# VHH binders against Mucin-19 (Muc19), part 19

Target 1, 175 residues: Mucin-19 (Muc19), of Mus musculus (Mouse) (q6pze0r851to1025)
Amino acid sequence: STCHVYGEGHFRTFDGESYSFDGLCQYTFLEDYCGQENGTFRILIESVPCCENGLTCSRKVIVTFQDQNIILQDGKVTAVQTAESTDCRERSANLYSIHTVGLYLIVKLLNGIILIWDKYTKVSVILDPSWQNKVCGLCGNNNGDLKDDFTTRHSSVAAGALEFANSWKTSQECS
Short names: E, the ipSAE of ESMFold2; O, the ipSAE of OpenDDE; V2, 0.75 times the mean of E and O plus 0.25 times the DockQ between their complexes.

## First folded at step 7 (VHH)

Design h07 (framework vhh_7b18_3; at its last look DockQ between E and O 0.81; V2 from the best seeds 0.00; counts 0 for: pae E 4.9 > 2)
Fold by ESMFold2, look of step 7:
Structure h07 (fold): chain B 175 residues (1-175), chain A 121 residues (1-121)
Amino acid sequence: as target 1 above (175 residues)
Amino acid sequence: QVQLVETGGGLVQPGGSLRLSCAASGFTFSSYDMGWARQVPGKGLEWVSYITSGSSTKYQDSVKGRFTISRDNAKSTVYLQMNSLKPEDTAVYYCAAGEYLWDSSGYFDYWGQGTQVTVSS
C-alpha cells in the first residue's frame, strides 16, 4: 500500500483517501506507536516554504528507526546514529539502503518500509502487507476502510481533514 | 475511461518552436507523474521528459535547455515547450502517465495516441 504527499500538501492515504493540508509545522506522516510507547519507527514531515511567495519549495523528512535518524533535506539523505558509535557502519548499512532511480531517492528500511522522495515536494511511503492495521498518522491507518482514516492522535475520528491533520502536529509550540 | 490526447504537433523548420499539450481524463491527474516519450524513425522509443506530481522535472540530455515540461493540475494538462528544434527531434511524441515514471524501468500506466513532430527545411 502507498501513501503520498506532494505540492501544497495534497495527501493520499494508504487506503486511498485524498485530502489537502498545508501546515507549516512538523507532523507525523506515519508511525507504529499509535498511542503506545512500544513502537519501532516514526516518519515525520515538514513543508519548507519559499521565502518569496509562501508556496512549498521542498519537504524535510525525518525517519527514526531503531538507533538511526535518517534525514531527507535539500536534495540529500543523511543518517546519524542516536547513540554515537564508529564501529557499527556495516550494521547501520544493513538496516537501510539508499538508491537513486530516475528522479527518486529511495530509502529501503529493513522493516519492510520503502520511502521515496523526488528531492522536492513529493514524498511517498510503500508498506509491506505485514503493516496492515498497524500504523497511524497523516497517512491514515491502513485498514482498508476509508471511513476511519481520519483517526486523530487521540483515537477519535475527525469529521474533516483540518482537525485530523492538526492532531498529528508534533509540537504544541508551533501554530 | 482513461484518455490522454496529445495536440500541437506539426511541421516546423529547424530552429523553430512547438508547444505540445496533453489533455488527461479518467484518473486523478494531480496525483500522477506525467511525461513525454518519442518514437524516432529508425530508433526505439525513448523518454524525453517527465514531471512528478510534486513538480520535480527531468530531461534527457539531448533536449535539456531546449525543452520545458510543465503541468496545470486545474486543467488536467501537461505541456512540452520545444524550442530550438533540430531535425533529429523529428518523432511521434507520446504523453504518458504513471504513479512513478521510471526511465530505467519502462513502466507506464497510460499512454496517449501520439502526435507527429517533423523538423525539416
Scores: ipSAE 0.208, ipTM 0.619, lowest interface PAE 4.9, mean pLDDT 83
Fold by OpenDDE, look of step 7:
Structure h07 (fold): chain B 175 residues (1-175), chain A 121 residues (1-121)
Amino acid sequence: as target 1 above (175 residues)
Amino acid sequence: QVQLVETGGGLVQPGGSLRLSCAASGFTFSSYDMGWARQVPGKGLEWVSYITSGSSTKYQDSVKGRFTISRDNAKSTVYLQMNSLKPEDTAVYYCAAGEYLWDSSGYFDYWGQGTQVTVSS
């Protein structure tokens, strides 16, 4: 199952719901926390506007997975280890892999998540079937029912895309 | 039904210009990567240029600086502006579409019928 965003904010959820949202804040694209304190990964996205105009030229992606922070920005990938891990280097080598195929940068996580980035506005996530009904965020809940894809951070179903997307802001101070 | 229709091909002299258009229908154009490939009779298909749905572009080395790929999502059309044309650019040019174009050897889901470009004095 694949979720993606491209352009000025065109989304397709894992369950196939399509919607448009053009926000300038940081949003939870995908995570498994879903209102709980216990989670294993989080993918955040931010739109990067063009300097010349108000259009989106790129997207910044931040992946938090175990003790790794992977940042996709400015056409590059950087990885930073969190201070919580004392045995970071040996573990990180097996936690994820990075590949470049054509214009795409691909990050494969050990947990069966694949992140694809064209180094511009296109961001895609591919999930193993094992992640059914175990995720939330702008990508939906991946439960096979597109009717509840607009499940908000607060576990309610939003009536529209704007309400849904705004619920997944990482900070409510951003508007 | 998915359709890709190429236009803009023709006969030009060396140094001339052409603009190819590919009108797409039958799929969500804006979410697809689009590309141009060309084939000389008796030779294999070679990629010329492609553009992702995120607006990333790539060109074959032989056409860099001369060709420009662009897309208009509102018109569901991809373009190939070809300047400073050379005889070696003579080929049938095909438009292609795919959800993900990984590289120049990648697989596209849909193809047009092609348009002939001939560069000759």
Scores: ipSAE 0.711, ipTM 0.868, lowest interface PAE 0.7, mean pLDDT 92
ESMFold2 (binder alone), look of step 7: mean pLDDT 83; pTM 0.841

Design h08 (from f06 with S55G S56N; framework vhh_7b18_3; at its last look DockQ between E and O 0.90; V2 from the best seeds 0.00; counts 0 for: pae E 4.2 > 2)
Fold by OpenDDE, look of step 7:
Structure h08 (fold): chain B 175 residues (1-175), chain A 120 residues (1-120)
Amino acid sequence: as target 1 above (175 residues)
Amino acid sequence: QVQLVETGGGLVQPGGSLRLSCAASGFTFSSYDMGWARQVPGKGLEWVSYITSGGNTKYQDSVKGRFTISRDNAKSTVYLQMNSLKPEDTAVYYCAAGEYLWDSSGFDYWGQGTQVTVSS
């Protein structure tokens, strides 16, 4: 299944729910923590406005996977090993792969997650079926039910897109 | 039913301009990558320009600086502004759509094409 965001915050969840939200904060696009302490990955997104008109020109994406931070920004990818990690860099090299196909930058994680970025506002994530009902964030919970796609960070179902999206801010200090 | 309808083609003198439009229907236009390709009689299809749903663009080298691709999601329309046209730009121009533009094989839908003729 595929989740994506594009333009001025047009989202389509894994289960097929469509909504619009264009916040200026950092948001959890997808993760498997979902209120637990033992998650394995997190994908964060931030809108990058145009200098000319204030519209969203790009999206910054931060992928945290094991000891790797993968940052998609300014049409480029940067990978940084976390400071707290004691793992060898050589081993980390096998945790993900980067590919450029046409206008897209593709990040393939060892856990079967594929991230696709058009180097602008379009960000897509493809999940293996094994991730069913194991994720949360702006992409929904991938459980096959549209009715609960707006499950918030607090495990409640939001009434609307704004409440839902705001719950997935990485910091409540941001508004 | 998916439809892509090209308009704006015609006859123009070298150095002239044309603006092609492609009206799309039958799919979620805003989530699709759009593009223009052209074909000269007896030759293969060549891509001219792409625009992703996220706003990224790409041009063939031969048209860089002369052609501009844009989209209006509210109108479900993609445009190709063609300036400084040359005789070698003469071709049938096709509008195409795909969810993801990986390459020329990434497009799912095609228009019927519009003839562009550049001649003195």
Scores: ipSAE 0.796, ipTM 0.905, lowest interface PAE 0.6, mean pLDDT 92
Fold by ESMFold2, look of step 7:
Structure h08 (fold): chain B 175 residues (1-175), chain A 120 residues (1-120)
Amino acid sequence: as target 1 above (175 residues)
Amino acid sequence: QVQLVETGGGLVQPGGSLRLSCAASGFTFSSYDMGWARQVPGKGLEWVSYITSGGNTKYQDSVKGRFTISRDNAKSTVYLQMNSLKPEDTAVYYCAAGEYLWDSSGFDYWGQGTQVTVSS
């Protein structure tokens, strides 16, 4: 199953719902926390405007996965291990791989998540089948049911994309 | 039915300019990567330029700085502005589309081609 965003915030969820939203804050693209504190990953996105015309020129993507903090920004990928990774043997583990194919950066996580970025505005996530009904965020819940794709951070179903998407903002102080 | 229709080819003098257009229909244009390839007489097909649905672009070294690819999602059209044309740019130019253009490959749809001839 695939979720993507491109351009001025044109989304397609894992379950096939299409909507437009180009907020100026940081948002949860997808995660497995979903109202709990025991999740294993988060993928956050931000739109990066052009200086000249204010349109979206790129996106910043932040992936938190186990002890890794992987940042896709400015056409590049950077990985930083978190302070919680103190076991020297765990630091040698191959938790992700990065590939460049044409204009695409591809990040494959050990947990079966594939992140694809065209180094500009197009961000895609492909989920291994084991993630069915285990995720939430701007990409929807991956349960095969379009009726609840607009499930907010608070587990209610929004009537429209604006309420749904703004519920996934990571800081309420941003407006 | 998917259709890619190129226009804007023709005869032009060395140093001149042409703008190729490719009108697309039958698929969700805004979500597709688009590109241009060319077939030089007696040679195989080579890529020229492509643009992702996200807006990133790539150019063959021989055309960098002279050619510019762009897209207009509202018109479902991809353009190739070709400046400072040289006789070696003479070719049939094809428009192409794919969901993911990996390393100038992975095109799913192709147009009929338009002839560009650079000659005195």
Scores: ipSAE 0.205, ipTM 0.622, lowest interface PAE 4.2, mean pLDDT 84
ESMFold2 (binder alone), look of step 7: mean pLDDT 84; pTM 0.846

## First folded at step 8 (VHH; framework vhh_7b18_3)

Design i01 (from h04 with Y32N; at its last look DockQ between E and O 0.89; V2 from the best seeds 0.00; counts 0 for: pae E 3.3 > 2)
Fold by ESMFold2, look of step 8:
Structure i01 (fold): chain B 175 residues (1-175), chain A 120 residues (1-120)
Amino acid sequence: as target 1 above (175 residues)
Amino acid sequence: QVQLVETGGGLVQPGGSLRLSCAASGFDFSSNDMGWARQVPGKGLEWVSYITSGSSTKYQDSVKGRFTISRDNAKSTVYLQMNSLKPEDTAVYYCAAGEYLWDSSGFDYWGQGTQVTVSS
């Protein structure tokens, strides 16, 4: 299943619902916490406006996965982990891989999540089938049911896209 | 029914310019990547330029700086502005669309093509 955002905040959820939301804050694109503390990842997204007219010129994507922070910004990717994780007994396995194919930068996580970025405004996430009904955020809940794709951070179903999307803001003081 | 219709081809002298247009219908144009490929006489099909739904662009080295791809989502149209044309640009030019354009084999939809001939 695939979720996209592009342009001036044009989203398509995993279950195929399309909506537009051009927020200026940081939002949860996708996570598996969903009201519980035992999640394993978060993908956060921010629109980066053009200086003179406020149109979206790029996006910043922040992936938190285990002890990794992977940041997609300014056409580049930066991954941060402890520089001292060289314990011979606990060999560091590749928990993710980063590739460039054609126009796209691709981050593949070991947990079956593929993040695709065109280095500008288009961000896509592909989930393997094991994630069915286990995720939430701006991409919806991936349960095959369009009726509850607007499920807010507080587990209520919003009447419209604006209420739904603003509930996924990560800081309520942002504007 | 998906339809891609190219226009703007023709005969032009070396150094001249042409603007190709591709009108699209039958799919969500705004969410698809768009591109141009060309069939050079006696040779294979090769990609020319791509533009993503997010506005990222790429050009084959031989056309970079001379060709410009653009899209108008409101009109469901992609354009290829071709300047400083050379005889080796002579080809049938095809409009193409897909979710992810990795190379010419990744196009989901194709037009019928428009002839561009560059000769003195």
Scores: ipSAE 0.360, ipTM 0.715, lowest interface PAE 3.3, mean pLDDT 84
Fold by OpenDDE, look of step 8:
Structure i01 (fold): chain B 175 residues (1-175), chain A 120 residues (1-120)
Amino acid sequence: as target 1 above (175 residues)
Amino acid sequence: QVQLVETGGGLVQPGGSLRLSCAASGFDFSSNDMGWARQVPGKGLEWVSYITSGSSTKYQDSVKGRFTISRDNAKSTVYLQMNSLKPEDTAVYYCAAGEYLWDSSGFDYWGQGTQVTVSS
């Protein structure tokens, strides 16, 4: 299943729900923490506005996977090892792979997650079937039920897209 | 049914300009990548320009700096502004669409094409 965002904030969840949200904060696009202390990955997104028009020109993506932070920004990918990691860089080489195909930068994680970025506003995530009902965020919960796609960070179902999206802000101070 | 309808082709002198339009229907236009390809008589199909749903663009080297691809999601239309046209640009131009345009093979849908002729 595939989740994607493009343009000024057009989303399609894994279960097929479509909604629009234009926020200027950092949001949890996809994670497996879902209110638990134990998680393995987190994908954050931020809209980068155009200098002239205030429109979204690009999206910054931050992937946290194990001891690696992968940052997609300014048409480039940067990998930074987290400060908590004492392990040698050699282990990181097997955690993910990066590919450039046409206009797209593709990040393949060892856990079966594929991230696709057009270096602008389009971000897609592809999950293998093993991730069914194991994720949360703006992409939904991937449980095959479109009716509960707006499950918030607080495990409630939001009435609308705005409430849903706002619940996934990484900081409540950002408005 | 998916439809891509090209318009704007015609005869133009070298150095002239044309604007091609492609009206799309039958699929989610805003979420799909769009592009243009062209075929010269007696030659194979070659890609000209791509635009992703995220507004990333790519051009063939031969048209870079002269052609501009754009899209209007509200109108479900993709455009190709062609400036400084050369005789070598003479071809049938095809509009195409795909979920992801990895390369020329990434197109899922094609229009019928519009003739562009550049001649003195």
Scores: ipSAE 0.819, ipTM 0.914, lowest interface PAE 0.6, mean pLDDT 93
ESMFold2 (binder alone), look of step 8: mean pLDDT 83; pTM 0.830

Design i02 (from i01 with S55R; at its last look DockQ between E and O 0.90; V2 from the best seeds 0.00; counts 0 for: pae E 3.7 > 2)
Fold by OpenDDE, look of step 8:
Structure i02 (fold): chain B 175 residues (1-175), chain A 120 residues (1-120)
Amino acid sequence: as target 1 above (175 residues)
Amino acid sequence: QVQLVETGGGLVQPGGSLRLSCAASGFDFSSNDMGWARQVPGKGLEWVSYITSGRSTKYQDSVKGRFTISRDNAKSTVYLQMNSLKPEDTAVYYCAAGEYLWDSSGFDYWGQGTQVTVSS
């Protein structure tokens, strides 16, 4: 199943729900925490506006997976090991792989998640079937039910895209 | 039914300009990557330019600086502005669409093509 965002905030969830939202904050695109303290990964997105026309020029993506922070920004991928990790760099060497195919940067995580970025506004995430009903965020919950795709951070179903998206802000101070 | 209809081709002198248009229908245009390819009679298909749904663009080396690809999602149209045309640009130009532009195999849909002839 695939979730993607492109342009000025056009989203398609794993279950096929389409909606538009163009917020200026940082949002949880996809994670498996889903209100719990224990999770294994988090994908955050931020819109980067153009200085010239105010349109969204790119999306910054931050992937947190184990002791790795993978940042997609400025047409590049950078990875930083978190200070909290006691694991040797050697242990993290196989946690992810980076590929360039055509216009896309592809990040493949060891947990079966594939992130695709066109270096601009298009971000896609592909999940293995094993992630069925195990995720949450702007991409929905991947449970095969379109009706509950707008499940908020608070485990309620939002009435609309704005409420849904706002619930996934990483900081409530951002408006 | 998916349709890609190319227009704007024709005869032009070297150094001239043409603007190709491709009107798309029958699929979600805004979410798809778009591109142009060209084929010279007796030769294989070669890619000319791509534009992703995220507005990333790529050009063949031979057309860089001369051609510009753009899209209008409201009109479901992709454009190819061709400037400083050369005789070697003579070909049938095809519009193509796909979810991801990995390579030529990434395109799912093709137009019928429009003839571009650059000749003195």
Scores: ipSAE 0.818, ipTM 0.911, lowest interface PAE 0.6, mean pLDDT 93
Fold by ESMFold2, look of step 8:
Structure i02 (fold): chain B 175 residues (1-175), chain A 120 residues (1-120)
Amino acid sequence: as target 1 above (175 residues)
Amino acid sequence: QVQLVETGGGLVQPGGSLRLSCAASGFDFSSNDMGWARQVPGKGLEWVSYITSGRSTKYQDSVKGRFTISRDNAKSTVYLQMNSLKPEDTAVYYCAAGEYLWDSSGFDYWGQGTQVTVSS
């Protein structure tokens, strides 16, 4: 199943719901926490607007997976680690792989999640079927039912995309 | 029914300009990558330029700096602005679309083509 966003915040959920939302805060694109503490990953997304025209020029993607923070930003991918990381440089333990095909950058995670980025505004996530009913966020819940794709962070079903998407904002300090 | 209709081809002198348009219908244009390919006489098809739904672009080396690809999602149209045209640019130009255009492969839909001729 596939979820994507492109351009000025045009989303298509795993279950096929299409909506537009171009908020300027950080939002949960996809996670498996879903109101609990026992999750294993988060994918956060931010729109980066151009200058004064307000159009989206790029997207920043932050992946939290086990002990790794993987940042997709400015056409590149970096890993960000805490100060408790080892002093000497070591390779990651096969938690993810990065490769480029044409103009796409592809991040494959060990947990069966594939992230595809055109290094600009198009971000896509592909899930193995094992993730059915196990995710939440702007990509919906991947349960095959369009009626509850607008499930908010608080487990209510929003009537529209604005209420739904704003509920997935990660910081209440952002307006 | 999917349709890709190219317009804007024609005869032009070397150094001149043309703008090709490709009007798309019958599929979700805004979520698809778009591209242009050309069939040069005596050669097979070759890609010219791609633009993703996210607006990332790529150009064949021989056209960099002379050609500009753009898209207007509200009009479901992709454009190819061709400046400083050379006789070597003479070809039938095809519009193409796909969800992910990795290179010259992976196009799901093709247009009928428009002739561009660059000669004195």
Scores: ipSAE 0.276, ipTM 0.658, lowest interface PAE 3.7, mean pLDDT 83
ESMFold2 (binder alone), look of step 8: mean pLDDT 83; pTM 0.835

Design i03 (from i01 with G98A; at its last look DockQ between E and O 0.93; V2 from the best seeds 0.00; counts 0 for: pae E 4.2 > 2)
Fold by ESMFold2, look of step 8:
Structure i03 (fold): chain B 175 residues (1-175), chain A 120 residues (1-120)
Amino acid sequence: as target 1 above (175 residues)
Amino acid sequence: QVQLVETGGGLVQPGGSLRLSCAASGFDFSSNDMGWARQVPGKGLEWVSYITSGSSTKYQDSVKGRFTISRDNAKSTVYLQMNSLKPEDTAVYYCAAAEYLWDSSGFDYWGQGTQVTVSS
């Protein structure tokens, strides 16, 4: 199953719902926490506007996976292992792989998540079948049911995309 | 029914310019990567340029700096502005589309082509 965003916030969820939302904050694109503390990953996105006209020119993607923070920004990928998770010998490098094919940067995580980025505004996530009905965020819940694709962070089903997407903002201090 | 229709080809002198257009219908244009390929006489089909739905672009080295690809999602149209044309640019130019264009392969949809001839 595949979820993507491109341009000025044109989304397609895992279950096939298309909507537009061009918020300028940081949002949960996809996670398995879903209101609990026992999750294993988060993928956050931020739109980076052009200074000339305020339209989205690129996206920053932040992946937390085990003790790794993987950041996709400015056409580059960097990874930071947290000091709280490290020991004397760093051994996290086999938890993901990075490939570049033409314009696309592909991050494959050990947990069956594939992140595809064109180094600008197009971000895609592919889930293997083991993630069915286990995720939430701007990409929807991947349960095959369009009726609840707009499930908010608070587990209610929003009537429209704006309420749904704003519920996935990571900081309420952002507008 | 998928349709890709190229226009804007023709005869032009070396150093001249042409703008190719490709009107698309029958698929989700705005979410697809778009591109141009060309069939050069005596050589195989080769890619020229492509543009992702996210506005990332790539050009074959022989056209870089001379050709510019762009898209207008509201009109479902992709363009190729060709400047400083050379006789070796003579070819049939094809518009193409795919969900993901990894390099120069994997187009899902093709147009019928438009002839570009660069000759004195």
Scores: ipSAE 0.232, ipTM 0.639, lowest interface PAE 4.2, mean pLDDT 83
Fold by OpenDDE, look of step 8:
Structure i03 (fold): chain B 175 residues (1-175), chain A 120 residues (1-120)
Amino acid sequence: as target 1 above (175 residues)
Amino acid sequence: QVQLVETGGGLVQPGGSLRLSCAASGFDFSSNDMGWARQVPGKGLEWVSYITSGSSTKYQDSVKGRFTISRDNAKSTVYLQMNSLKPEDTAVYYCAAAEYLWDSSGFDYWGQGTQVTVSS
C-alpha cells in the first residue's frame, strides 16, 4: 500500500482516502507509536514555501528510525546519528539504503518501509503488508477501512481533514 | 479511458516559439508524472522533458534552457513552452503520463502526438 502527498497538500492515505490540507507546521506523516511509548519509526513532513508567492516549493522530510535521523531537504539527503546512540557508525550501514532514480530519491528502511521523494513536494511511502493496522499519522492507519482514515492522534475519528491534520502537528503551539 | 490529447504544434521559423498543450483525462492527473517525448522521422523516440506531481522537472540536454515544462492540475493539462526553436527540433511530439516516472522508458500512457516543424 502507498501513501503520498504532493503539491499544496494533496494527500492520499494507504486506504485510499483523498484529502487536501496545507499546513505550515511540522506534522507526523507516518509512525508506529500511535499513542504508545514504544515505537520504532517516525516520518515527519514540513512544507517549505517559495520565497516569492508563499506556495509550497518543497517538503522537508525527517525520518527517525532507531538511532538514525534521515533528513530530506534542499534536494539532498543527510543522515545524523541521534545523540542517545553510543553505537559506532558501522551499525547504521545496514539500517537503510539510499538510491537515486531519475528525479527521485528513494530511502529503503530495514523494517520494510520505502520512502520516495522527488526532491520537491512529492513524498510517497510504501509499506510492506506486515504493517497493516500498525501505523498512524496523516497517511491513516492502513487497516483497509476508509471510514476511519481520519483517526486523530487522540484515537478519535475527525469529522474533517483540517481537524484530522491538525491533530498530527508535532507542536500544538504551531498554527 | 485514459486520453492524452496534444495541441499547439505547427510550422515555425528558426528562432521562433511554440507552446504545446496536453489535455489529460481518464486518470488522476494531479498525482501522476507527466512528460514529453519526440520522434524524428526514421529515428527512435527520445525523451524531451518531464515533470513530477511534485513539480520537479528534467530536460534533455539538447533542449535545456530553451524548453520549459509546466502543469496546471486544475485543467489537467501539461505544457511545453518551446523557445529558440531549431530545425533539429522538428519531430512529432508526444505527451505521456506515469504514476512514477523513474526514467524516460517508464511512461504508462501516450498521446497521439503533434507535429512540430521548424523550417526557414
Scores: ipSAE 0.757, ipTM 0.886, lowest interface PAE 0.6, mean pLDDT 92
ESMFold2 (binder alone), look of step 8: mean pLDDT 84; pTM 0.842

